# Designs tried in a protein design chat: miniprotein binders against Uncharacterized protein slr1840. Part 16

Target 1, 371 residues: Uncharacterized protein slr1840, of Synechocystis sp. (p73408)
Amino acid sequence: MRQILIAPDSFKGTLSAGEVCQIALDVLAPEFDCVAHPLADGGEGTLEAIANNLDGQWQTVRVQGPLPDQTVDACYLWLPQEETAVIEMARASGLPLVPVGEHNPEIATSYGTGELITHAARRGAKQIQLAIGGSATNDAGLGLLMALGWQFLDSQGQSVGWGGQALGKVAEIIPPVLNAFPQVTVLCDVTNPFYGANGAAQVYAPQKGADPAMVQRLDQGLRHFARVVREFDGFEINFPRAGAAGGMGGGVAWALETKIESGFTAIAKLTQLEQAMAGCDLVITGEGCFDHQSPQGKVVGGVLELAKKINKPAIIVAGQCQLSQTVLPNVLKIFSLVGPDMPLEKALQHPQTALKKRLVQVKQYLIQSQN
Key: E = the ipSAE of ESMFold2; O = the ipSAE of OpenDDE; V2 = 0.75 times the mean of E and O plus 0.25 times the DockQ between their complexes.

## First folded at step 5 (miniprotein)

Design c4b (from c4 with K12L E45M; at its last look DockQ between E and O 0.02; V2 from the best seeds 0.00; counts 0 for: pae E 22.2 > 1.5, pTM O .625 < .8, SAP 78.526 > 70, placed apart)
Fold by ESMFold2, look of step 5:
Structure c4b (fold): chain B 371 residues (1-371), chain A 82 residues (1-82)
Amino acid sequence: as target 1 above (371 residues)
Amino acid sequence: DLEEQIRELLRLAEELIKQYKELTEQGRHDEAQIVLFEFELLISMLRYLALELGNEEIYRKALELLKKMLEIVKELEKQLSD
């Protein structure tokens, strides 16, 4: 009997990766021995995907929200067996936490994310996986670092305060006296540099509430901060990925000597995807892929590359496709939710039904291939 | 070794662009759509690898190949007749 790994991304906007796995298990069992391994790429659903794979403990902490007068109950995932905490910045410092009409990256702070890191360290974390998507901030991680004991002072010796407005005021950096932190890995999938035409402020600050004048002030603040960091210890903060999350990628890479990894790579490693796949005869993966405006295929591409590396056949279930297996040699078959019997509009309206229909066809295919 | 694998994936992407154009010009539209989907999967894999390696050149090359294919798709769709 085949043992099958079900390792999908979410079908974003319709089905979580966990829901995709559950539908597949319901359809394929009891005929097939299936293992659910829902995945994510470091964005929405990351903590939930990891919690489905590992014995994690949700930790809820009252922390500073993105606005200075705001507190929030933020949760992260503690993985005691792995001595690892998985933290989504957006749960403490994210754009969804900011009330309508109050979006302002010049004042939004990452301080609460730093408080989550501190809590995880006291919990015993040796490693932190920090997903930085969805932030409300453009403060380069200054708030986060202040929560960890860093001081950023202006030319008069006063604290620069919080938010993107503080970046241009920094004249002196004083690191904490005790600088022992868990190893932090930043989960980042964008390539934007710290500042400039493709940098954090120019590209991301408008969606966080910045008008053009504010974008220019934020970009100049980031440039100034980069100069101060270079003067402080020679670090060049304007590198690819540094602009993610309003400069958080650069700030924590500099201050915490972090590694930056793709979200998929980090999640696959943490959940031991390779080991799970090696124990199965076949992998089923998939994604929604109903449009091209968002990054797509990071999970599917990563699963297929790993499957090829360890010589495992794959089946793809996707929102819209038709495929020749010849071009993708380790792929046995691709099933498209959209087809003559399931038009695009109906598949979007009834995604569970569409997916179940195709998984029945996957089951039929697998039963026939056993003979 | 990884550099060689990336070069082969880039070559395959160029080949898929050629196959799409040829199949569409021959009226083999079902096969052309399969090639288009395979191309999109390959570009996604290249973007993933580029991000994992921190290689901006590979990422930009993958995007240029995607733009090239999309322009070919638009051009050939304009030429189609009932």
Scores: ipSAE 0.000, ipTM 0.153, lowest interface PAE 22.2, mean pLDDT 84
Fold by OpenDDE base, look of step 5:
Structure c4b (fold): chain B 371 residues (1-371), chain A 82 residues (1-82)
Amino acid sequence: as target 1 above (371 residues)
Amino acid sequence: DLEEQIRELLRLAEELIKQYKELTEQGRHDEAQIVLFEFELLISMLRYLALELGNEEIYRKALELLKKMLEIVKELEKQLSD
């Protein structure tokens, strides 16, 4: 009996990685022995993916939301054996938490993410994995750092306040005394610098509700903040990945002297993906969209690279696939949820049904390949 | 292609708006909230695809349309609260 590892990403906007695994288990069993290994890229579903693979404890904390007048109940994952907290900034400072029509990266704050970090540190975390996907913010982590005790003052010695609007006002930095603070690792899949044409504001602020004029103001703010940081301690914050989550990658890397790692790499290591895959005969992976960029730095690409490294065959089940099989020599077959028999609209309305239908075809293919 | 996907998402958005209006008119507010949530996800996907397309003109047009859609949603939310 062929043992199959099911290691999908989320199908963004439709199914979690855990739901994909469950549907696959339901369809492929009992004919195949399947192991669920849900993955994430450090974006949405990261906590759930880890919680499904490791014995974790959910911690719920009332924190500042992305908007100044907003409070949210945010969850993070505590791993007691590893003394590790896994925090998704999106749970406190994420785009989905902002009401429709109120998206404003000049106002949105990361303060609540800093409160989660503080809570985790008090809980006894030695390590914090900070996933920074899905942010509503372009504040360079200013709010987060303020929650940890940093003070950012204007030319009059007053606090600059919150949001991307505060960045251009920073004249003085006062760091806290952090005794025995946990090691923070930032999970990030983007290589954008802090500012400029490829920087945080220019690339990502529009999707957070910024108009072109706001984008320019935010980029100027990031440039100003970078200068102030350089004058403060000589640190160059304009490096690759610093632009992640509206500059939070750079701000946290500077202030907390942290490493920035690929979300997939960190999750794969934490969940022991290679060991799980080594024990299986076949890997089934997938995501919502498989395109020419998917092999580079995303979950599916990471899984395929690993599978190739250890000589495991792979099957891809994607919501929509734009790649031909010829591009991926270790891939046996690609199945797309969307097709002539399943329009995009129907797949979005009935994602479970669409996935089930394709997994039945995967099952048939696997049975035929064994005869 | 990405343009076709964007067009499909826009079509779906129009359908969701219609469903939301119908549900609200019928007093089915709980179901209307579900549709509104789906609409928010759709907006996020549309924004992502518009960015991936890398075409500034199409992106601007998409943003303008998204803004109009958000205004409609906001108006509908207000009608539910009244």
Scores: ipSAE 0.000, ipTM 0.198, lowest interface PAE 15.2, mean pLDDT 85
ESMFold2 (binder alone), look of step 5: mean pLDDT 80; pTM 0.741

Design c4c (from c4 with R47M E56R; at its last look DockQ between E and O 0.01; V2 from the best seeds 0.00; counts 0 for: pae E 20.6 > 1.5, SAP 70.07 > 70, placed apart)
Fold by OpenDDE base, look of step 5:
Structure c4c (fold): chain B 371 residues (1-371), chain A 82 residues (1-82)
Amino acid sequence: as target 1 above (371 residues)
Amino acid sequence: DLEEQIRELLRKAEELIKQYKELTEQGRHDEAQIVLFEFELLISELMYLALELGNREIYRKALELLKKMLEIVKELEKQLSD
């Protein structure tokens, strides 16, 4: 019996990776032995994908929200076997948590994300995977670090406070004594430097509620903070990816001596994707839109590259596919949910039915190929 | 040998940039996208290894390669929009 790995991304806006896996299992069984391996890119749905793949425990913690007067119930995933916590900063310090009309990256703080990290560390995490997408903040992780015991003082020896506004006031840094602190890995897919024309403030602060004047102030704050850090220990914080989540990528990388990995790479390692794939005869992957222009092809692309590396055949099931099958040497066939028999509108309205229909065709194709 | 691994990754990254450019110039955009994905994964690994080793030079080289690729991608996007 041919063993198949089902390793999809989410079909953004329609189906989770876990739902895709379940539908595939339901359709392809019992003729094929299928293993579900839902994936994510470190963005939205990452915790859910991991929770569906690994024996994880949800942890809910009351923490500081993105606004100073706000508290939120934030959840993270605890993996007891791996002694790993997977934390999405967006659960504590995310843009969706900010009420409409109150978006202000000068005020918004990452402090609650630091509280999640502290909670995970106290629970015995040896590893922390920190996804930093969807932030409301441009504070360079200052709030997060303050929650871990870092002190950032102004020229008068007072705390600089919270938010992007605090960055330009930092005159002195006092690190905590972090005994046996977990290894933190930042999951980041952006390549923006800390400051400048392509930096955190200039690129991402507008979508977080910054006007042009605020963007300039925030960028100046980042520049100032970078200088202070350099003077403190010689670290150059203005590197690619440092600008992620309003400079949190840089701030956390500096303060916690972390690595920054792609979301897919980190998740693939955590979930042991290569080992799972090695045990299968075929991999089925997919996403909502698989095209040459989609930056979202990270999961599918990563799966295909891995399949190529270990010489496994692959099938793609995509919501829409603009790629030619001939371009992908290890891809046996591409199936699109959208087709002559399933218009886009209908596929969007009934994604489960559309996917099921295509998976029936995949099943037929696989049966015919064995014959 | 970790140094050898890093050297190999750097070499491969440069090769992928070249391949991406060549494929794009040939209008083989779908294949170019696959190369881009491979490059992104490779650069991520290289940057990670550089950080683990505390080798800022290697990290800088990885960043330069990434910047080069991004510039090529942007240039191509501009050409497709014209």
Scores: ipSAE 0.005, ipTM 0.289, lowest interface PAE 10.0, mean pLDDT 88
Fold by ESMFold2, look of step 5:
Structure c4c (fold): chain B 371 residues (1-371), chain A 82 residues (1-82)
Amino acid sequence: as target 1 above (371 residues)
Amino acid sequence: DLEEQIRELLRKAEELIKQYKELTEQGRHDEAQIVLFEFELLISELMYLALELGNREIYRKALELLKKMLEIVKELEKQLSD
């Protein structure tokens, strides 16, 4: 094995995917020719992983925050070569931007995310990859669409305003005069419909600060908005995945005729993971997973699935891993950061050290296996 | 202190190579495998220390010892297959 692809997720809370790659390059060189390909699943570290793979320009824009009287400096990644902007909704409209005790999806707005899209379009973006995880909102993308020039009016002909509270007030939809927007792809891994027992409000609004009465109001607002959309142009907004990010999946899909893809799939396509893997003899992937979870993460799973598809052997380096090599036939070996010489607490406090130790063992294994 | 520790590890690595060869020649394959695993752990420790110290010479020596052991293992596997 001469060329090794290093394609990890971040080790959440300890090491970025880029840091994992750099440590692996340092340890495995010069005996192995390593290619860094840090990944993400559309959540934590997505922009950073893409920036490590492609020549990108960080763009910082002052936009509307999730609360009506709040502004934030939000950044997105402009990829001039790909004519693509990668936008994380959470940087403009995310729950982390809302102070503890002020979480309220009835007032939180996605307007700032729409402002990022507008900025990217003016930069010349033809494609937008929109990661919608970690939102504070349950407004079906209403704020985002208003920033793009859509108008939503109540029965008195006045703006319905922002937030989930606005959904139930919509009586008239006026689309923008100019609809020359870049192609938007929403990065989404949940399958929840727009409303109902498994819908956006019932399942996700509580963690955004909604009490049971608010959940009912938000769900009813989503149902009303779905009816208005159906009357407007016949679009059925209550489909699987539409409930993502407080109904953003449905709203954007309807208004912008967008595609919805898994985060890993979209990032793997954008960064050309398959081509990179095809050029290597082996792939090393991994994730933190220090809390003893049963299922593997979406990045590791996606990398292993691709490796199996194109007949590439794989090695896993993880914080703790419950999977066996016998269950995963294309996996040569699994290395756990936590072990007798590296207990959990020490690994969490010294993640670089823990990773280096295991990567040296990976190196030894690889040298021995060349015989 | 740390330099003394590294010298002792290098010396022990060479001794483990010799022990592996002797046990294998005596047909004591289970014991030889234990020695091989001890060697692998010891070399891993040496490479780790070399990287933390930024000491290229220690790393190079550890790599040379690893390659020497692998050649012995490969020659033995050839002998047993013949």
Scores: ipSAE 0.000, ipTM 0.252, lowest interface PAE 20.6, mean pLDDT 85
ESMFold2 (binder alone), look of step 5: mean pLDDT 81; pTM 0.754

Design c4d (from c4 with E45W E52Q; at its last look DockQ between E and O 0.01; V2 from the best seeds 0.00; counts 0 for: pae O 12.4 > 1.5, SAP 78.326 > 70, placed apart)
Fold by ESMFold2, look of step 5:
Structure c4d (fold): chain B 371 residues (1-371), chain A 82 residues (1-82)
Amino acid sequence: as target 1 above (371 residues)
Amino acid sequence: DLEEQIRELLRKAEELIKQYKELTEQGRHDEAQIVLFEFELLISWLRYLALQLGNEEIYRKALELLKKMLEIVKELEKQLSD
């Protein structure tokens, strides 16, 4: 019997990666023996994908929200066997938690994400996988670090407070002495430096609510903070990827001596994707990508690269499939949910039906190939 | 009340020092590490509050407790490596 690995990303806005897997299992059985391996790239759906693959315990914690007078109930995934917590910063410090008229990265704080880390440490976590997509903040992780015991003081010896506005006020850094916090890995795929023309403020602060004047103030604050850090211990914080999540990448790398890693790579390793794929004859992967102008996602790309590495054929099922500029020789066929027989509007209204229709076509293709 | 909260935090910090010493002597090192983390977080918070309030007495007391814990950590770590 042919064994097929179903390893998709979510179809964002329509179907979770787990739902895609279940639909594929239902359609392809009993003719094929399918194994579900839902994936994510460190953004939305990351905790759910990991929970589908590993035994985990959901933890819900009341923490500081992105706005100073806001509290939120945020959850993370505790993996006791791995001694690892997986945390999505957007659940505590994310842009969706802020009403659209109140978006302001000069005041938004990452403090609540730090509180999730402290909770995980109290649970016994030795490792934190921190997904930083979707943040509301431009504070370089200042709030997070304060929750872990760092102090940031102005020239008067007073706290600089929270938010991007605080960065330009920092005159003194007082770190924790015992270094008793767990190891943190940041899951991130952007390459932006800390400040400058391609930095955190210039590129990402507008979508977080910053007008041009605020962008300039935020960038100046990041530059100032970088100088203070350099004077403090010689660390050069303005490196590629440091600008992720409003400077969180740089702040955590500096303060917690950790690395920034690709979200897909970290999740694939944690869930043992390569081992699962090695045991199959074929992999089916996919993503929503209904925009058709968006580049191929990290999950699909990563699955295809791995499949090529270990000589496994692949099939792609996507919302709207626009071929990459490169030839992918291990891809047998690409199926698009949207097409002449399934217009975009209908596929968005009935995503399960659209996916089932294409998976029936995949099944018939595979049966034909078996003969 | 903030003053009452600070006094409770100082009492808790002293308790954590005792817990760390006892757990380490019992060989319960994973639990001791969690206590050490909690102690540093609590002491860092106390130093922050003391600076925010301009209260040098509380700041000095927090530093004294930190130095006491550091000495205990170094002494017990030296004994365990032997």
Scores: ipSAE 0.338, ipTM 0.745, lowest interface PAE 3.4, mean pLDDT 88
Fold by OpenDDE base, look of step 5:
Structure c4d (fold): chain B 371 residues (1-371), chain A 82 residues (1-82)
Amino acid sequence: as target 1 above (371 residues)
Amino acid sequence: DLEEQIRELLRKAEELIKQYKELTEQGRHDEAQIVLFEFELLISWLRYLALQLGNEEIYRKALELLKKMLEIVKELEKQLSD
């Protein structure tokens, strides 16, 4: 019996990676022995994908929301065997948590994300994987660091407060004494610097509710904060990836001496994807990019590169497979959910059925290939 | 409140699973497909809401219901092929 690894990304907006795996298991069994290995890129569904691969315990914590007057029940994943917490900042400080019309990156705070980190540290985390996609904030992680005990003071010795507005006011930094603090890894695929034309404010603040004047203020705030940090300890915070999540990538990397890794790479390591793949004969991967421009082939691309590295054949099941990437020689076949028998609208409305139909075809193809 | 809305969605999802099974057993396949479609939309919306709220319990319940529906579909397809 041929062993198959099912290692998909989410079909964004339609199916989770776990759902894709379940449908694949249901279609391909019993003729094939399948192992589910749902993946994510560090964005939405990351916690679910990890929870499906590892025996995780969900932790719910009441924390500060992105707005000053807001509290939220935020979940993170605790992995007791790995002594690892996986935290999505979007659960505490995310854009979806901000009511419509109240988006304001000058006041939005990352403080609640810091509370999740604190909770995880108290739980005994030795490692923290911090996904920082989907932020409402442009505070350079100031709120997060304040929740961990950092003080940021103005010229009058008062706290600068919360939000992107606070950055330009920072005159003094007082770090906490952190004994045996967990190692934090930031999951980020963004390469933006901290400030400037390609920086956090200029690129991402508009989608968080900033008008042009606010963008300029936020960028100046980031520039000022970068100068204060440099004067404080010589650290240059304006590096590639520092601009992620409104400067949180830079702020956390500086303050916590963290690594910044791609979401896929970190998840693949955490879930032992290479080991799982090595035990299988074939890999089935896929993503739900229904739009032409999903540059997010990071999971599928990562899986394919890994499969190539260890000489495993692969099959791709995708929504609309305009893989601009040269089909790797180890890719046997690509199946698109959308086809003559499945219009885009129907695939979007009935994603399970669309996927099931293609997986039946995959099954038929595999059976024929064994003969 | 949003919690009450979510509970109602969960209840509706369970009802749709039952309806799908009943319709399929009656040979009303076209109507069963409509119910399945409605179920998938409902679960997608429920999951979206759960993710926004950071409510894992609701998200897990939604996934559990989805798995249940998939099992029923598989079982019924097997019975029709026999």
Scores: ipSAE 0.006, ipTM 0.186, lowest interface PAE 12.4, mean pLDDT 87
ESMFold2 (binder alone), look of step 5: mean pLDDT 79; pTM 0.736

Design c4e (from c4 with L63W K67L; at its last look DockQ between E and O 0.01; V2 from the best seeds 0.00; counts 0 for: pae O 2.8 > 1.5, SAP 73.256 > 70, placed apart)
Fold by ESMFold2, look of step 5:
Structure c4e (fold): chain B 371 residues (1-371), chain A 82 residues (1-82)
Amino acid sequence: as target 1 above (371 residues)
Amino acid sequence: DLEEQIRELLRKAEELIKQYKELTEQGRHDEAQIVLFEFELLISELRYLALELGNEEIYRKAWELLLKMLEIVKELEKQLSD
């Protein structure tokens, strides 16, 4: 009997990766022995994907929200066996937490994300995997670093405070001396630099509520902060990926001497995807990709590269995915949810039905291939 | 008020120094690292509160406590490597 690994991304807007796996398990059993391995790329949904794969303990902490007067209950995943906490910045400092009409990256703070890290450190975490998608902030991680014991003072010797507005005030940096904080790895797939035409403020601050004048002030703040950092220890903070999450990528990389990794790579390693795939005869992966404007996701691409590496055949189930031919050498077949028998509107309205229909076709294809 | 809070933080800082030494000497290094982390955060809080009050003596004392802990860390690491 053929053992099949079900390793999808979420079908964004319709089905979580876990839901995709459950539907596949229901359809393919009992004829095939399936193993669920839901994945994510470091964005929202990452903690749920990891929790489906590993024994973890959800930790809920009352922390500072993105707005100064706001507290939120934020959760992260504690993995005691791995001595690792997995934290999604968006749960403490994310745009979804900000009421409509109150988006303001000049005041939004990452302090609550830092509080999640301190909580994890108190639990014994030696490693932090920090997913930074969906942030409300443009503070370069200043709030997070303050929660970890960093001080940023203005020319009068006073705290610069929170938010993107604080960056231009920084005159003195006072780091922690004892270096007792856990190792932090930032999970990030964007390549934007810290400032400039393609930087954090210019590209992403409008989505966070910045008008053109605010974008200019935020970009100048980032430039000023970069200059102060260079004067402090010579670090060149304006590198690719540094602009992620309002400059968090650069701020944490600089301050904590950590690295920025792709979300898929970090999650695949943490959940032992290669080991799981090696134990199966075939992998089914997929993603939503219902609009033709979306490029192939890093989950599907990463799963296919791994499957090729260890010589496992693959099947792809996607909404309407434009796949590169060069990633297809071991792909047996691609099934699209949308087609003549399932128009786009109906697939979006009834995504479970659409996926089930295609998985029945996958099942029949696999049964026929045994002959 | 803030001055009473600062007094309590100063007492806690001295207690954390004692705890760090005790845990390290007992070989309880993971717990000692958590204490060290707590100490640095407490000292950072002390410095911010001292700035809010304009109390330069407390600000300086917080730095002196931090340097005292750093010296203890260096001395204990040297003894373990010997």
Scores: ipSAE 0.596, ipTM 0.868, lowest interface PAE 1.6, mean pLDDT 88
Fold by OpenDDE base, look of step 9:
Structure c4e (fold): chain B 371 residues (1-371), chain A 82 residues (1-82)
Amino acid sequence: as target 1 above (371 residues)
Amino acid sequence: DLEEQIRELLRKAEELIKQYKELTEQGRHDEAQIVLFEFELLISELRYLALELGNEEIYRKAWELLLKMLEIVKELEKQLSD
C-alpha cells in the first residue's frame, strides 16, 4: 500500500489546510495510507494548521485589542512537548478586530500581542513563533514591547502612549528589568524596509485606514524612531523585512534579538515536514487562491522544493490552474479545482465539492499508475 | 500588465542571484540571507503567476532559477567551509 503525505496550504477564503487534509483522507482511503500534514505560510489559518498537525493546547487570554478602549479574547497555541507557543498577532492586534470605520494606524496598538507573549512565557514557552500578518498597527511594535516592560518616553520623560502616533515622540528608551524572554521567531513573508517609499507606512498603512497625510506622519514617525534606536544602541532598524506589520518586524527584531523566517520555513521545521515526507512514497500538496491579487504559492513551492531535495514524487492540487502538463520531473500531475466541469463560481460556492471531485480523479490516477 | 510583471520578476530573480553571490563573496552573510529570502518569495510569486496563467514555461523557468540559486548556495557554503 502506497503511503501518501497530504501537505496542503489553506485554500484561502474557502478551505482550511485541515479541511483539505480531511477531504483527501476521506477520498483516498482505504486504497492508500495517507498522513495528514496541514501547512500554512504564517498567515491566516496558521494556528489551525498547527493545531491539526501537532498536539497543541488552545490558550485563550483576555488582552488589549487594537483600539485603546477595546479588549479581546485572543487565542494562541501552546505546544507543551516542544515548549513552544504559536502566536498570531492578528488575534490581538489584527485588522479584522477593528470595527468598520474605526481603522486608524496612528491609534492602533500592538500591546495585546505583547500580553500574549507574556502569557506564553509564563506558561513556560522557550520558543515563540510569532506570525505578524494581518496587523491593524503601524506602531513598530511599541505596544508589544511596552507590554513586555519596555518604556518609551518623550522629551518630558512621559510615556509616549500607544499607536503609530507615539513613534515620533520617542526620546528615551528604557529596556525591561527582567530580560528573560523566550526566543521569538517572527514569521514574515515581506521584504519591506522600516521606512521610506517601500517602508511600512507607505506600503501598508493605507490598507489600515491611513490617508495620505497620515501615511506621511507615520513614515516620519518610523524615521524618527529609527534614529532614536540607532542613537540608543547603534542598531540599524531600516533593513529588509523590518517594515513587516507596520514596523513590528524591525521593532521586535531589535528589542528581542529575534530571528525572522518565512512562515512556511518555520512551520515546516516546527512540524517536521521533511521527516514526515521522508516516510512517505508520495506527497500531495495544494493551494487555492481564487484572487489574482494575492501572489501566493509559498507552501506549495516549499513542499515541492523539499520533495525534489529528497527525491519524492509530488502531485499538486491547485485551486485555479490551467497547467495541463507536468512542469517538473518530480511532479507527477497537476490537478485544478476549476475546470470545464467546475466553473470558478461553482468552485467558490462549493469548495469542498470541487476539491472532492479532483481528489477522486487523483485517486483514479494513482490507481491506474499502480497497474 | 501581467506579462510585464513576470518579465520584471524574472529580471529581479537574476539580479538577486548575482547579489547573493557578491554579498557572500564579500563576507556579508546576513545581507546575503536577506537576499536569499527575497529570492524565495519572488520565486513563489512567479510560480503562482505561472499557475494562474497556465504557463508551463514560466513555471519551469522559476524552478530553474531556484535550482540555480540552490547550487550557488551549496557551492559557496562549501567554499566557506574549506
Scores: ipSAE 0.047, ipTM 0.579, lowest interface PAE 2.9, mean pLDDT 88
ESMFold2 (binder alone), look of step 5: mean pLDDT 80; pTM 0.738
OpenDDE base, look of step 5: ipSAE 0.018; ipTM 0.415
ESMFold2, look of step 9: ipSAE 0.480; ipTM 0.809
ESMFold2 (binder alone), look of step 9: mean pLDDT 78; pTM 0.718

